# VHH binders against Methanogenesis regulatory histidine kinase FilI (filI), part 21

Target 1, 167 residues: Methanogenesis regulatory histidine kinase FilI (filI), of Methanothrix harundinacea (e5kk10r474to640)
Amino acid sequence: RDRLLSASAAASYSLLVNYDIDQIIIDVLQLLGEAVEADRAYIFENQTVDGEVLMSQRYEWTKGEVEPQINNPVLQSLPYHPDSSTFYEIISRGRPYVGLVKDLPESERAYLAPQGIVSILIVPIFVEDRLWGFIGFDDCHRERFWSNGEISVLQVAAGSIGGAFIR
Key: E = the ipSAE of ESMFold2; O = the ipSAE of OpenDDE; V2 = 0.75 times the mean of E and O plus 0.25 times the DockQ between their complexes.

## First folded at step 16 (VHH; framework vhh_sonelokimab_d1)

Design k1 (from j1 with R100K; at its last fold request DockQ between E and O 0.93; V2 from the best seeds 0.79)
Fold by ESMFold2, fold request of step 17:
Structure k1 (fold): chain B 167 residues (1-167), chain A 121 residues (1-121)
Amino acid sequence: as target 1 above (167 residues)
Amino acid sequence: DVQLVESGGGLVQPGGSLRLSCAASGFTFSRYAMGWFRQAPGKEREFIGAISTSGGSTYYADSEKGRFTISRDNSKNTLYLQMNSLRPEDTAVYYCAASKYWTDYYEYDYWGQGTLVTVSS
């Protein structure tokens, strides 16, 4: 717990003082991912194409043995399906998406289970009141519980990331 | 008609043990994570811990000192709390609760009415 608070503080400082955005985001993902002992930490960015919002994975950190997903083409230009997806309803309202993959709706399991994800946490990233994207954390081995304290700290970190993209 | 009914509370001497049960009906028990909470007189309700849908994983609040064990039997639709080395400060109303989420970030969906545990000589 103190490790996560320390990592979040270091991440926020790094985001504030550096302007090489791509490198600082990678460093932030490593800091946060290691602090929560996740198997993956990643950031998706939204794009609007002809009125449709699509999500694409832009950054990733993995714990060594875990299969990376950064080059997985299924995770590029992926639609949210906002009328039929609980995922979009949750994160577009600023709420964390959390749970065991086996307990999630089939539409979401279809994308998550092939990645080997057992437990997932997604925290939305807003920039100027728009859902810019999200930061996610995977546990690929255990039915990992995500506490309110952890989620709250990571929500602050997500805000710092959003602030960095404005600059 | 969802029901969660705690049982097994009562008066117990310090150092004793007690096992609480929570019988579930009116919903698919195996699709819910389950949690135990307690509320001592004059205090806020306190999270004790939770157990995953299958019973394969447990989580205990940081304040828990390893005296309590959560388990479940999905074939009997029952959640358990084994309490050992009981102290007077464990005196509280104990509640079971059910959640669709494996977290304590969101409020739990269903709650029992509670069972009183009193630890005194």
Scores: ipSAE 0.605, ipTM 0.813, lowest interface PAE 1.0, mean pLDDT 88
Fold by OpenDDE, fold request of step 17:
Structure k1 (fold): chain B 167 residues (1-167), chain A 121 residues (1-121)
Amino acid sequence: as target 1 above (167 residues)
Amino acid sequence: DVQLVESGGGLVQPGGSLRLSCAASGFTFSRYAMGWFRQAPGKEREFIGAISTSGGSTYYADSEKGRFTISRDNSKNTLYLQMNSLRPEDTAVYYCAASKYWTDYYEYDYWGQGTLVTVSS
């Protein structure tokens, strides 16, 4: 946990001093991803098109030999409804989406399981009190338990990321 | 009606062992992660640990220091807590709880009434 606190602080600092967010965000994902020993860390951005909210993966960090998903077209302009409506409801309220993929509803497993995800944590990113997107952490090897302490730290980091995107 | 009923509590001497059981009914036991909590007199409730839906994975708070083991039998709708090397500071009411999440961020959905464990010479 101390490692995660340090990583979060470093990430927040990087986001504050660097003006090119696109350049530094991957380093931030790596820093946080390694701190929580995740296999993947990523950021999705929400967009509203024709009245529908869509999510698109914008950034990704992967550990070692883990297959990246940054070029997966399925993760671009992906609607929340109807398959991920519960997911959207949770993060829209500023709450984390967390769990083992095998325990999730079938509609959610359908797009998560093919990615090799065993345990997932999603933390919403807000910009000016609006849901901008989310940051995610995947464990593809173990049934990782996400503690309240870890989630709280990552929520702060998510806040810093949101703040950086409005500059 | 959902029920979680703890049993196995009692008086034990320091260094002793005790095994608690939690019998679940009224919900699909195998679809919930299960956890153990305890509350000592005058103290806040604290998380001991949890076990995944299948029982394949466990998580423990740092405070247990390897003395406690959580297991489950989904065929019997029962959760267990094996406590070894008990100390007076382990004296508390022990609670089992069920959660749809594999985390302690969210409050657990269902709770037992608790069973008292007293460690004293």
Scores: ipSAE 0.892, ipTM 0.942, lowest interface PAE 0.4, mean pLDDT 95
ESMFold2, look of step 16: ipSAE 0.600; ipTM 0.798
ESMFold2 (binder alone), look of step 16: mean pLDDT 84; pTM 0.861
OpenDDE, look of step 16: ipSAE 0.841; ipTM 0.916
ESMFold2, fold request of step 17: ipSAE 0.522, 0.603; ipTM 0.793, 0.816
ESMFold2 (binder alone), fold request of step 17: mean pLDDT 85, 85, 85; pTM 0.867, 0.869, 0.871
OpenDDE, fold request of step 17: ipSAE 0.886, 0.890; ipTM 0.939, 0.939

Design k2 (from j1 with A33Y R100K; at its last look DockQ between E and O 0.77; V2 from the best seeds 0.74)
Fold by ESMFold2, look of step 16:
Structure k2 (fold): chain B 167 residues (1-167), chain A 121 residues (1-121)
Amino acid sequence: as target 1 above (167 residues)
Amino acid sequence: DVQLVESGGGLVQPGGSLRLSCAASGFTFSRYYMGWFRQAPGKEREFIGAISTSGGSTYYADSEKGRFTISRDNSKNTLYLQMNSLRPEDTAVYYCAASKYWTDYYEYDYWGQGTLVTVSS
C-alpha cells in the first residue's frame, strides 16, 4: 500500500545511495508530489548577492498537463523582500509556509496566482544550519488543507534532501 | 479583548443532535480560518475540522465519521458545528479556535473556553 511515509522512506534511501543528485531530486519530487496528490512539486535554491538572499527554482515535477514553471524567468534570482513580506521570516525559522493564495498578502499573491496556484505548502531545506532553499507543493485545483501529519513527513523528507546537498 | 465563546452544549440522548455556536469578537473574523476541536475525559485534544475564511471549503479530520458539519456566518461573526447521530464517545468539551493558516500544523491563535457535550441516556 502506497503511503506518504513509504514515499518519504523511499526518497530518503534513494538520496543516500545514488549520487546523480539532479536526476534523483526529480524522481523524489515525483514520488512525494504523487503521495500528497499535489499538482506541482519543486525546489528553490538560495543565492546571496551583495548581502541580499535571492531564490531560484532549480527542480520541478508537474502532474499531467499542469503548466510547468521551471523556465519562467520571473522565478530566477527572485528576492524575498523581507521588509515587506513574512515569507522569509517564517521559513528561515524552520517553519512551513502554508496558505490559500486568495488569502495571502498581495506581494505573495502577485507571484503565486499567475502560476494557477490555489493552495501552497513550502517546507524549508537547511544545510548545515543555514536556509539552503525550500521544497514546495502546489494544488492548482482545490483549496487543499495541509495536515500536520503530511507536513511532518515532508519536513523529514526536506531534511534528507538537505543532507544530500552536503555532499 | 479577543473572545471566542462556545454555546449550545448540554446533555443529549444517543442518536440525538446538537448545534454548537461560537461567537467571535475582538478580531476580523472573516480573515481567519476557524476550527473545531474536542477533548474527551482523559484524552488529548482532538482536531475535528476546519472551515476556510469565506466558508467555501471545509476539511474534516480522517477520524471524523461524516456526522459533523462545520459552517460559518461572517455577517454574525459566528462559527457553527452541527452534530448528528451522537454517540457516547462524542462526550467531550468542544472548543472553537481561530488560525491564520489553512492547516492544523500550527497552534491556533485564539481559543474558546469550551462547551461540554454529554451523550448519555
Scores: ipSAE 0.691, ipTM 0.842, lowest interface PAE 0.8, mean pLDDT 89
Fold by OpenDDE, look of step 16:
Structure k2 (fold): chain B 167 residues (1-167), chain A 121 residues (1-121)
Amino acid sequence: as target 1 above (167 residues)
Amino acid sequence: DVQLVESGGGLVQPGGSLRLSCAASGFTFSRYYMGWFRQAPGKEREFIGAISTSGGSTYYADSEKGRFTISRDNSKNTLYLQMNSLRPEDTAVYYCAASKYWTDYYEYDYWGQGTLVTVSS
């Protein structure tokens, strides 16, 4: 946990003092991803098109030989509704989304299982009290449990990320 | 109506064992992660552990590892907490709870009324 705290603090500082947001975000994903021993860390951005909210993967870090998903077209302009409605409701309320992929609704498994994800943690990113997107962490090997302590630290990091996007 | 009913609590001597049960009804039990919590007098409610929907995975708070075991029987809509080597500090009201999420972060969706466990000589 100390490692994660340190990583989160470092990430937050980096986001505050640097202006190359794109590169910093990738560095932050790696830093946080490694700290929580995730296989993938990523950021999705929300966009509203014709009244529909869509999510698109914008940034990604992967560990070792894990297959990246940054070029997966399925993860671009993906609507929350109807397949991920529950997911959207949760993160829209500022809550993390945590689960084992095998236990998720079929509609959500359809997107996550092909990516080899076993355990997933999503933390929403807000910009000026608006849901901007989310940061995610995947474990592709373990049915890991995400503790409140871990989630809290990552929420702080997510807040810092959100703050960086308004600069 | 959703209902979680804990049972099995009572008075036990230090070093003793106790098995709590939680009977669930009114919701699809097998689709929820289940957890155990406890609250001692004058203290905050604390997480004991949780079990995945199928029972294949469990997670325990560091303080409870080795002494407590969580299991479930989805065919009976029942959650269990086996407590061994009980100590006076384990005295608390024990609650079962249901969640859609695999974490101790959330306020779980459904809660039982609790069952009192008293560990005393």
Scores: ipSAE 0.758, ipTM 0.874, lowest interface PAE 0.6, mean pLDDT 93
ESMFold2 (binder alone), look of step 16: mean pLDDT 85; pTM 0.870

Design k3 (from j5 with A33Y; at its last look DockQ between E and O 0.43; V2 from the best seeds 0.65)
Fold by OpenDDE, look of step 16:
Structure k3 (fold): chain B 167 residues (1-167), chain A 121 residues (1-121)
Amino acid sequence: as target 1 above (167 residues)
Amino acid sequence: DVQLVESGGGLVQPGGSLRLSCAASGFTFSRYYMGWFRQAPGKEREFIGAISTSGGSTYYADSEKGRFTISRDNSKNTLYLQMNSLRPEDTAVYYCAASKYWTDYYDYDYWGQGTLVTVSS
């Protein structure tokens, strides 16, 4: 946990002092991803198109030989509804989305299972009280139980990320 | 209306066993992770453990030391907590809770009213 706290602090600092937001975000993803020993760390951004909220993967870090998903067209302009409605409901309320992929609704498994995800942690990113998107962490090897402590630290990091996008 | 109702609490001697039940209604039970919490007098609420939607996975706090077992019956909308080798320090109000996520995060979606377990000689 100490490692994660340190990583989160470092991430927050970097986001505050640096102006190259794109590169900093990737660095932050790596920093946090490694700290929580995730296989993938990523950020999705929400966009509203014709009244529909869509999510698009914008940033990604992957560990070792894990297959990146940054170029996966399925993860671009992906609607939350109807397949990810539960997911959207959860994060819209500012809550983390944490689960084992095998226990998720079929509609959500359809998107996550092909990516090899076993355990997933999503933390919403808010900008000025609006859901901007989310930061995610995947474990592709093991069933993982994310503690409240870990989640809390990552929520702080998510807040910092959100703050960086309004600068 | 969503309702979680714990039962099975009571007075038990040290070393004894107790099985708590949590009857759920008003929501799709099988779509929620379920957890058990407890709160002793003058202490903070603490996480005991949780069970996945299908019941295939469980997670326990380190403090349980294998004495507690969580199970569920989705056909009966019921969550269970089997407690063995009970100790006086296990005295607390025990709560069942429902969550959309797999964590010990205290902000679960629904909570029961709790059932008192008293371990005393």
Scores: ipSAE 0.744, ipTM 0.864, lowest interface PAE 0.6, mean pLDDT 93
Fold by ESMFold2, look of step 16:
Structure k3 (fold): chain B 167 residues (1-167), chain A 121 residues (1-121)
Amino acid sequence: as target 1 above (167 residues)
Amino acid sequence: DVQLVESGGGLVQPGGSLRLSCAASGFTFSRYYMGWFRQAPGKEREFIGAISTSGGSTYYADSEKGRFTISRDNSKNTLYLQMNSLRPEDTAVYYCAASKYWTDYYDYDYWGQGTLVTVSS
């Protein structure tokens, strides 16, 4: 929709002209989350500890009635488990992760279903050719289809977010 | 081997209706999202819409005007496209396809050979 394209452009501009990264990221998540009509939008950051990549949720926006996950301790220092899940392989190659939770492998459903997620989209964030983390969007009510047009715009937004973290 | 076979294409008059079928074999049909595409002469292949693994959810491309309905019968491993109020611009080869993803971002994993639908002018 024109709404998503407009939101992505506004987000990119805000990230370029403001160095207060934490406040701008929260505003960006709201703009993008509202534009795609998601129930949650969030950002995870990766950390490497002794050669193992771990992910932690750092930012979240929720639509008013939806239960926040920002204080969920399960979502901090969480391993990707690349031997038992394809999630890391997909996003580390720059590809979006998309699915209906009911149709995902049990290893992934175990983390997603307790959060009330019905449909999920994850777009990776790269900084200097390294997988820095990802931005994610949840639909907690519908078996929402994620179109190529939406994903493409959100990939551009993810690039802008990655650029802001370099600065 | 995986096989998707479309049928039901043919010549129809403007305003007419046509029901396409897609018979699937060689894979677990109920675990795949199914989609319909079409390609008109001289144009790029166009996404029409998709249906979830259970058939409980459908998605139609923004360009779709509500004349087409996607359904599936998992007991018969068959996908359907009901086309109503057909117009000459609907003339195309129609393809069914199967995907592991609920999106049209990724190329679909399996494709049929297509069935020709011609709407006379």
Scores: ipSAE 0.713, ipTM 0.853, lowest interface PAE 0.7, mean pLDDT 90
ESMFold2 (binder alone), look of step 16: mean pLDDT 85; pTM 0.864

Design k4 (from j1 with A33H R100K; at its last fold request DockQ between E and O 0.91; V2 from the best seeds 0.83)
Fold by ESMFold2, fold request of step 17:
Structure k4 (fold): chain B 167 residues (1-167), chain A 121 residues (1-121)
Amino acid sequence: as target 1 above (167 residues)
Amino acid sequence: DVQLVESGGGLVQPGGSLRLSCAASGFTFSRYHMGWFRQAPGKEREFIGAISTSGGSTYYADSEKGRFTISRDNSKNTLYLQMNSLRPEDTAVYYCAASKYWTDYYEYDYWGQGTLVTVSS
């Protein structure tokens, strides 16, 4: 909708003109999360340790009294398990990962269901053609449908976020 | 042998109503989210809306503005589209489709053959 397009434009502009990355990213997560009416919005960053790619949650926005996950130690240094899960294959090729948690493979449900997530959207973040990490959005209450139009706008926003991390 | 077969299309006057059916076979209907799409002459295929596996959740694209209702009967393996207040712009071939995922971002797994709806005097 217009609300999401407006939020994405505002987020992109803020990321372009500001250098205080940590606070700007938090503000961007709020703008986008509110625009799509999510319960959580978050960013994970990848690290490579001894040849293994791991993901760690770096930023989070939550709506109201939704349980924050930013201090959850199980969301730090998580393996992707690329040999037994399609998650890494999907997002490393630039493709959003989307759906209801109940429809997902067991290995992915093990990390998502304890967080109270019902519906999830993950959009990859690339920096110089490498999968730097991803931005995610949770609905913890409803079987929320993620439309192609919303996902397309959020893919553009993820590109702007990737650009800001270069700086 | 997966099949999705739409029926109920035809010629309808503007302002009229029509109910489309989609009969499913060859797969476990209740394990799939179902969607309706349409393709007007000379246009790309357009998503209309979807209904979850149990029928407990529905989603409608903004273009219909509340004129269409999607329902399903898992005991009959049948998906329905109730179309009211039809307009000439609704003239299209209507398709049902099945997906494992609750989104219209991914390609749907199974598709019907389509049924033609023509709204004209």
Scores: ipSAE 0.684, ipTM 0.854, lowest interface PAE 1.0, mean pLDDT 88
Fold by OpenDDE, fold request of step 17:
Structure k4 (fold): chain B 167 residues (1-167), chain A 121 residues (1-121)
Amino acid sequence: as target 1 above (167 residues)
Amino acid sequence: DVQLVESGGGLVQPGGSLRLSCAASGFTFSRYHMGWFRQAPGKEREFIGAISTSGGSTYYADSEKGRFTISRDNSKNTLYLQMNSLRPEDTAVYYCAASKYWTDYYEYDYWGQGTLVTVSS
């Protein structure tokens, strides 16, 4: 808990003092990812194309020998609807998408399970009250429990990330 | 009708042990993660820990690690809380609850009425 608080504070500070966001974001992901002992930490950005909201993975950090997904074309320009409609509904309300992959709707489990994800936490990133995207954390080894305390800290971090992109 | 009924509460001496049970009915027990909560007089409800649907994974709040053990028997639709080395500050009403989510961020879906545990010399 204290480690996560410290990591979040460090991440937020880095985001405030560095203007090259692209260079610092991976470090932020690593800080947060290690603090929560995740196997993967990543950021997706939303884009609206022809009235449809699409998500694209922009940044990724992986622990150890975990297979990166940064080059996975399936995670680029991926529409939320219809397969991730529940996911979109949750994060669009500013709420975390959290749980074991085996408990998720079948349509969402279909693209998460092949990635080897066992437990997932998604925290939405807002910019000026608009859903900009989200930050995610995967555990690929254990049924990790995400506590309210952890989620709250990461929500603050997500807020800092959003604040950095608004500059 | 969904029911969660806690039992096993009572008066116990400091340093003693107590095992609580939670009998579930009216829903598919094995499809829900189960948790234990408690509320002391004049205090807010606090999360103790949880156990996954299969019982393969458990999570405990930091304050309770090492003294409390959560288990479940899906064949009996029963959740358990083994409490050891009890302290006066453990005095509270203990609640079992069911959730579709493996987290304590979201409100649990079903709640029991609670059972009182009093730790006093």
Scores: ipSAE 0.908, ipTM 0.951, lowest interface PAE 0.4, mean pLDDT 95
ESMFold2, look of step 16: ipSAE 0.677; ipTM 0.845
ESMFold2 (binder alone), look of step 16: mean pLDDT 85; pTM 0.865
OpenDDE, look of step 16: ipSAE 0.844; ipTM 0.921
ESMFold2, fold request of step 17: ipSAE 0.611, 0.666; ipTM 0.827, 0.839
ESMFold2 (binder alone), fold request of step 17: mean pLDDT 85, 85, 85; pTM 0.869, 0.868, 0.868
OpenDDE, fold request of step 17: ipSAE 0.906, 0.907; ipTM 0.951, 0.951

Design k5 (from j1 with R31K R100K; at its last look DockQ between E and O 0.93; V2 from the best seeds 0.76)
Fold by OpenDDE, look of step 16:
Structure k5 (fold): chain B 167 residues (1-167), chain A 121 residues (1-121)
Amino acid sequence: as target 1 above (167 residues)
Amino acid sequence: DVQLVESGGGLVQPGGSLRLSCAASGFTFSKYAMGWFRQAPGKEREFIGAISTSGGSTYYADSEKGRFTISRDNSKNTLYLQMNSLRPEDTAVYYCAASKYWTDYYEYDYWGQGTLVTVSS
């Protein structure tokens, strides 16, 4: 937990002092990902196209043996509705999306399970009170219990990330 | 109506063991992660641990690791808390709770009325 706090603080500092957001985001993902012992850490950005909100993976960090998803076309311009409507409702309210993939709705399992995800934590990223996207952490091996303490720290980090995008 | 009913509490001597049960009804038990909490007099409610929907995974607060074991029987809609090596500081009302989430970030959806455990010589 102390490691995560330190990682979050370091990430926030990096985001404040560095001006190249694309360069620092991957480092931040790695820092946070390692701190929470995730297999994957990633950031999705939301875009509205023709009145529909779509999510696209923009950044990703993975452990060495974990297959990256950054080049997965399915994770580009992916609509929240209808398959991830519950997911969208949760994060749009500023709440974390958390759970074991096996316990999630079938529609969500359909695209998460093939990625080998066992446990997932999503923390929304807001920019000026708008849902900009989210940062996610996957565990592909354990039925990980995400504690309130961990989530709270990552929420702060997500806030820092959001702040960095408005520069 | 949703009900969680704890049982098994009582007076036990230090070093003793106690097994609590929580009988669930009124909801799909197997779809909820279950947790145990306790609240001592004058103290805040504290999280003890939780068990996943299938019972395949458990999570314990750091302070409770080793002495307490959580299990569940979905066929009986029952949650268990095995407590060993009990100490006076374990004296509290023990609550079972149900959550749709595998986390303690969210408030648990359903709560029992609690069962009193008193550890005293």
Scores: ipSAE 0.853, ipTM 0.924, lowest interface PAE 0.4, mean pLDDT 94
Fold by ESMFold2, look of step 16:
Structure k5 (fold): chain B 167 residues (1-167), chain A 121 residues (1-121)
Amino acid sequence: as target 1 above (167 residues)
Amino acid sequence: DVQLVESGGGLVQPGGSLRLSCAASGFTFSKYAMGWFRQAPGKEREFIGAISTSGGSTYYADSEKGRFTISRDNSKNTLYLQMNSLRPEDTAVYYCAASKYWTDYYEYDYWGQGTLVTVSS
């Protein structure tokens, strides 16, 4: 799609030339979220504490009426629970996490359904070969299908975001 | 013993219609999204579209022009592809496939053996 390819190119350029990461990340989330027609786009950052990987939401864009989650304390220092959920195993291998919330395992559904998410796409962000975090996209209205073309372009965008965090 | 078995292929005149069926067994059909693919001679396999676990949502590849309709009957463990206004370029082996995921990014989990559709004058 021309719109998504154009948005990804613009996002990558902005990430390369700007030094204020906080400012530009929100603009990038808007560009990508609008291009894929998502209701919410966000970035989580990982931290490792005593051998346990925790995730925290750092950035968010929402479309109009959609309830923001940026101030939801449940989404800060949240464990992945790798012994009861496959989410970490999937994204730590570089694989996108994708699906309809109703079809996901209960352990994952319990966190996603209260946010009003119907369809979700998560693309991992790697920095220096480690899982730094991820970028996510929610559709809160439709059983939205995530095409290979969309996911592939968003994987490139996730790489650009990872590169910006190195600097 | 998982099986997906396509049927309903054959020779059809341009402008004609065919309805393909895909019979599923050996797994919980209603827990899988289902897709249709085709492979024309000398071409890579091409995604046509998919239908969600309940049948409530369908997705068609961008190049699809509204001539094909995907449906499913979970009580009969059967997936369908209605093809109308067929053209010679629709000549291909048609495959059904099952996936745990609502996407065409991942390789589908189960595949049928295919049914040949030939559109020729």
Scores: ipSAE 0.548, ipTM 0.771, lowest interface PAE 1.2, mean pLDDT 88
ESMFold2 (binder alone), look of step 16: mean pLDDT 84; pTM 0.858

